VHH binders against o26223. Designs and how they scored, part 55

Target 1, 191 residues: o26223
Amino acid sequence: MKLLWTSQHIKVTVHIDGKVSKMDVLEAIKTRRSIRKYQDREVPEELIDKILDAAMCGPSAVDERPWHFIVVRNREMLEKIPEVHPYGAMVKDAPVAIIVCCDSSLEKIPGFWVQDCSIASQNILLAAHSLGLGAVWTGVYPLEDRVEGIRRLFSIPEHVIPFSVIPLGYPAENPGTRDLFDPDRIHLEKW

## First folded at step 21 (VHH)

Design AA3
Fold by OpenDDE, look of step 21:
Structure AA3 (fold): chain B 191 residues (1-191), chain A 121 residues (1-121)
Amino acid sequence: as target 1 above (191 residues)
Amino acid sequence: EVQLVESGGGLVQPGGSLRLSCAASGFTFSSYDMAWYRQAPGKGRELVAYISSGDWTDYADSVKGRFTISRDNAKNTLYLQMNSLRPEDTAVYYCARGEHESYIDYSFDYWGQGTLVTVSS
């Protein structure tokens, strides 16, 4: 059993057999942080499959499930993403990235695909974290330059909209946790 | 109260070096991302360098290979080592505290008063 990071707030334990201890959902939510620094270590396909499974488990408007996922491992392609995505500098150093897309032809009710893809993206982040990986959500939509950049780079059809780029890897940083609870944002019965 | 106080600015010749410091107080420094910005006369404020709470770094293309951002959590201090300075690096340099999780771009909620760096022969 190898400890990756054992700070007081984020503990990731990797077993010798490659299995990672899972955390409960509340712990995953509360302790998750954006991770932009990764180990020089490949992410097993099994973990990616689990993450993508989780990505597809969220609700969607009238169950439209408009999401598609591009899994990128090619180093040349990963290195090109920052050229069209200014907030994606870390992608070039990740062993893998998932591009979340919407197939607009699957949309049943206009506009809800943004929520659907957001739910999928967040589930990717939480699943990754629970599996001992680090990830960061780099938004693509609705920034036109990023959307078209990613579209061109990956030859994405016009009816498919790239939504987010999420690099993943074993974390090589420990950002700690923050208390994000704000009671001023809670209103009882009425505003 | 959150405070950021920059120091180390001054006049330097082209090709020279400076090291800026930012003393942070009023928050858990080690938990926050930090950045250096600069604003040249007549220009907008631009990101120079970013450092995560986990020491991941990013740089503007114009300063890559010349500037190094670092932090000392024990001292609550952010640093910017600037080498091979150029006249176009002349600006007021600001320390900034990163906000919480953002998925669009780097975002900051507190700024220092700035320190002037002048590169001139």
Scores: ipSAE 0.667, ipTM 0.847, lowest interface PAE 0.7, mean pLDDT 92
Fold by ESMFold2, fold request of step 23:
Structure AA3 (fold): chain B 191 residues (1-191), chain A 121 residues (1-121)
Amino acid sequence: as target 1 above (191 residues)
Amino acid sequence: EVQLVESGGGLVQPGGSLRLSCAASGFTFSSYDMAWYRQAPGKGRELVAYISSGDWTDYADSVKGRFTISRDNAKNTLYLQMNSLRPEDTAVYYCARGEHESYIDYSFDYWGQGTLVTVSS
């Protein structure tokens, strides 16, 4: 399999030598940044599938897996999200957004679904980054006006709680990284 | 030492224009998101405009179409171009440096001392 180059396109067909380049997981964690500026370019459904597969690989309290995901591509709906989410302004310019929800009927032990959905949300961010996409977590829960607004906009039933809205797309910005390691946050043996 | 020094405030008539500047030092300016906030007398600080390190911008509804945030990374300077000024824009305007990552609201760790903008006849 060869990389194909044309005057009109640059095509990447990997596996010329049987290896696929992979981002190290620590590199992915350290270099992932919130991306709010996207190219005017559609995200293939295959990539969304991979991202959601990764989201569902996270641990959950007693393996309850309370999460549901709404994939939003409709332009009109994406443009309405900022009307109910004041810090989701970039969603209107994203080619796609994922809404992470909790189905409370799936809780096996009360009170852990926030952790469960947080794990899924962070996995979405890391998977998107590893696939060359940029994303940002825009918080919904526990801000009641945002929860109610998103629930109404997407016809989410009362036992399902919208947790986060994650717009994503091919990045049009590169914020760089910072050294955030702080040894004073590390306690050996005791506080 | 992180320093943010605003300038360019003053008295202006309704409908007029001003350009605010914020000179930044003590950090790698190009790596940080930045914002302008304002505080009218007796009110809390409110976001006016936000700019990411990658030049993505967001504006308060009250200033959309009238104000433009921009940055010059070579000069370590943040700008706010304020057009079509109204008496309601009267406030102390603050330059703010964004924290690394937030998922619920824009958040800031350093603030300038502010520059007063007065819009009145």
Scores: ipSAE 0.585, ipTM 0.805, lowest interface PAE 1.5, mean pLDDT 89
Fold by ESMFold2, fold request of step 23:
Structure AA3 (fold): chain B 191 residues (1-191), chain A 121 residues (1-121)
Amino acid sequence: as target 1 above (191 residues)
Amino acid sequence: EVQLVESGGGLVQPGGSLRLSCAASGFTFSSYDMAWYRQAPGKGRELVAYISSGDWTDYADSVKGRFTISRDNAKNTLYLQMNSLRPEDTAVYYCARGEHESYIDYSFDYWGQGTLVTVSS
């Protein structure tokens, strides 16, 4: 994490597959899409490390940082996720998935961990996109059958709550960007 | 105005085949995920097949290996090829357009009026 050890304002150039790439954060937010089709191509450990570093940079309630991440690359495990996650059919075709979990023993105030893990999950999606990867958030919590299925499959203890499963890989589809701005959702001074 | 118009339904003997079409207009078809749903008399709608904008597909267990969803982006048309039809496939079949983003289940914002498929038992 070079930027934390220097005060210099240096733009970091990220090489993705031999290319110099820079992505503005507003562009990343506006252009990120759920990607369910992936190239038959491995995702380097280095990129996963960068994504998880970004996930852990998010704010959390009173800085409780309750998140834990399970990185899944094993084919047999990836193929089993759809057996317990009806919305996770694409996971079997992904080179890697990240399971975002809450360790409830790290909660400093009850009931805010959902927001905390949602922030981490969205940061994973944005970081993956900025690195030239595609991802999709497949919801687990609060759907109890999914929570129990994922917990059983990965031997997750009862005080740890699986929140989301995020398969990712180099994208093999491009759904494009849509204009979703709705000024009627904006209230000035009052509802 | 978004429109989805299904066609190709009819009466078919068990073991027969049909191809359903859904003509789409009023939006950039190639940018949207699409699906087929069906509703048997007195039942709720259920997913039959899903196709992403990049041709990733998912199927209900009851139709896997028998039905094939496809799309022709040049013609703005969604298809469902139904083979080895069974009496339990009798339903009104609906074309659906995917919403922008969803993270718990597939989600849809526009539906066609449906086309009836009857498989006689």
Scores: ipSAE 0.618, ipTM 0.829, lowest interface PAE 1.5, mean pLDDT 90
Fold by ESMFold2, fold request of step 23:
Structure AA3 (fold): chain B 191 residues (1-191), chain A 121 residues (1-121)
Amino acid sequence: as target 1 above (191 residues)
Amino acid sequence: EVQLVESGGGLVQPGGSLRLSCAASGFTFSSYDMAWYRQAPGKGRELVAYISSGDWTDYADSVKGRFTISRDNAKNTLYLQMNSLRPEDTAVYYCARGEHESYIDYSFDYWGQGTLVTVSS
């Protein structure tokens, strides 16, 4: 069965509670913060679809696109993640988490999948933020006990490598922005 | 410039309670994550409790249900309420200022001098 694409798009601006959300990309990059506390509120599948679409827009080494994503909403599974991920305590309180994985059978050039999955992971964070959600990247690879634990918990096959776990939800905390610009990190013409 | 000063340590009997305080200065306290670490004799530092700028908390398994981390942003003060104390809780307790954006583990850039807690008959 084949999906149909049409040239006619129905674009609607939905005024929910009289609000429309839009964010400039530089603003999103500069104001995104890790969010570890979430409202008890579902995240619509529509928003997850937008986030994953953004994740897949990233460049990859020779366009290999090695990423796969596991979307986790099941409460029992979310509650088990902290048992195998010491830095993932907040995951049990998230309405949803995305596990970013590398499928090594999709690698076209060895050794670049970490960069590829990092790009996808950061795009998830930025897209979530632009949609009014909060998220945090909790690292899995290359910490072997975390890789093994997450692989076991989600039945991830041997050729697929869990890279990161990203819980997300409507934020229940509001950390401020910071000025991290450091001109000493900039070198003109040479080191 | 950045200063973290712990107080409230001392000698306490098993089963007792103690409240530690950490007075913070030289930075915008409400914007930072904070934590308590402890170091028992002959051991490395270990996380006891963590609190984000938004009051999200995390605890070591060994202290869950017995210790409570909290903060008062108006007073620039971090607290650790320690109940049901055990001899194994004997350690120097350190206040630490956390950076929020680490993705592999909690990270800290400033530490206090520590306050000794001794749990002994």
Scores: ipSAE 0.558, ipTM 0.798, lowest interface PAE 1.5, mean pLDDT 89
Fold by OpenDDE, fold request of step 23:
Structure AA3 (fold): chain B 191 residues (1-191), chain A 121 residues (1-121)
Amino acid sequence: as target 1 above (191 residues)
Amino acid sequence: EVQLVESGGGLVQPGGSLRLSCAASGFTFSSYDMAWYRQAPGKGRELVAYISSGDWTDYADSVKGRFTISRDNAKNTLYLQMNSLRPEDTAVYYCARGEHESYIDYSFDYWGQGTLVTVSS
């Protein structure tokens, strides 16, 4: 299935209160929460494409772009993920999950792939939220049991490292928001 | 000051039921994920049940179908309904406040003093 890369300007339209509104980046960052409960509703492929497009727009070390993405919609596979991921219980109830992976053969500078895949994962979360979806980052790397569990389950080659599992769906919960601003973490000119 | 105070523990026969409560104060309860943990004698502390601020729940496999975690935000109270209790459920049960948005596992920053649940014939 050729992912139709439509180069069109991703107008991120968020349905707030039934109205299509454009969510700005600051709003997306400030209002995003982990969503673990999903509606019994499929996520359109178009939205997944937009999310993956966003995932690949982040910077990487010397443009190494080591990321790969496994899009999982198969119910049996989704239901098996919690067996190897003890904090991935919500994945079985999601209509789709994205597994972010690193191809180590693409790494140009050692160690930066973690940052690269983190950026990709965060962009997935933000893009999902901006599109009216809910998602949660379930960490895989560097926990060896989870890494190997996901590897085996999805037949991931040894040189490819599963990094995160991100279930997505239309939200069926509304977590509270918190103010996390801490001025004590800000230093001017010097520590 | 953040406070969590558990209550409702006691002695119960196998097959019996208990309802634990955790009274929360000193923070906006409705904005936080919460959990119940337990620690049996000679064992480590283990997660029993988790509830998000949006009321999503997760349970340890050993208690699924028997225990129910719930919350009343208006009362700043967390609950654990325990049915079909077994001797292996004997433990000190702790209420815990969740930290913000951990992407690895559930993380908690405050704990209650615990309440003892003993299941014995």
Scores: ipSAE 0.724, ipTM 0.874, lowest interface PAE 0.7, mean pLDDT 92
Fold by OpenDDE, fold request of step 23:
Structure AA3 (fold): chain B 191 residues (1-191), chain A 121 residues (1-121)
Amino acid sequence: as target 1 above (191 residues)
Amino acid sequence: EVQLVESGGGLVQPGGSLRLSCAASGFTFSSYDMAWYRQAPGKGRELVAYISSGDWTDYADSVKGRFTISRDNAKNTLYLQMNSLRPEDTAVYYCARGEHESYIDYSFDYWGQGTLVTVSS
C-alpha cells in the first residue's frame, strides 16, 4: 500500500494491486483543486480510460454528444502546447493531457456544444481527482489564437473546435483549501 | 481588509540583485496563489512570476533563470529574488493575490501599490 499526495493534503491510498481508494462524488467535488504540478510518473492507460468514460457520461443538448478527445502523451507535443497556450505552462510537465474538442457536424442544435464540452471537461477533472490524479482545465475556446494554435498543432479539422486542454498527472502540489460556498449567490423562490 | 504591501525596491547596478517582499494581510495567505507583475515606463503591466498555494511556479520567459518567486506562509510574505538584473527589468513591481481556480488565465483580485526597481549604471 502506497500513499499518494493529492490536492488539499488529501492522502489517497493506492493498493499494491493498483486499486485506488473510493471517493464519494460530493467529496470529489468539494476537495478537487486545480493541480499544475505533477510527479515524474506516468499515468496508466487504465486510468485515462476511466476518465474518458466519465467524460462521456454527462448530459448534452438533445443528447448530441459532440465531444472528441485527443490524448497526448508525446513529450514533444506536450512541450509545444505552451507555445500556443500562454497559460498552459504546466502542460509541458504533465505526463499526459486531454484535449477536449467539439465536432460541429455532430451538433443537433447550434451553440450548446460549449455546455456539452464543459460538462465533459468537468467530469474529466472530477474523475481524475477521484482516481488520485491532479488536473487543471486550461481554456482554449473561445480564444481565437489558442483555438487556432491548438488546431494547427494537432491538425484538427476545421469543423472540429478545440475547447480545452487538460493536463493531468499524479499531484506534486497541495494547494490551500478555500471555502468557495457563497450564500449570497442563493436566492429563495425569487431574486 | 485585504492588503498587499510591497517593499525592497530601489536602485541597483546591472548584474546586481534585489529581493522584493510583499506583506499580505486580511486573508489566509497560505490558501491563495500569488504573483509578481511589473510595469515598465510606457509599457503595459506584465506577469513576472506566479506561485500557487502549493508552490507551483511559472515565470515570464524574460526572467527565467534569474528571478525566483517564493513564499513564507508563516510570515504572510511573498518574495521575489531578482538576480542578474538588467536595465530592461526597470519597472514598478506589483504583488497580486491570485485566483487558483481560473481555467482561462491567471486572474487576480487584489494588488499592492507597487515598488520601484531601477536598474542603471
Scores: ipSAE 0.792, ipTM 0.899, lowest interface PAE 0.5, mean pLDDT 92

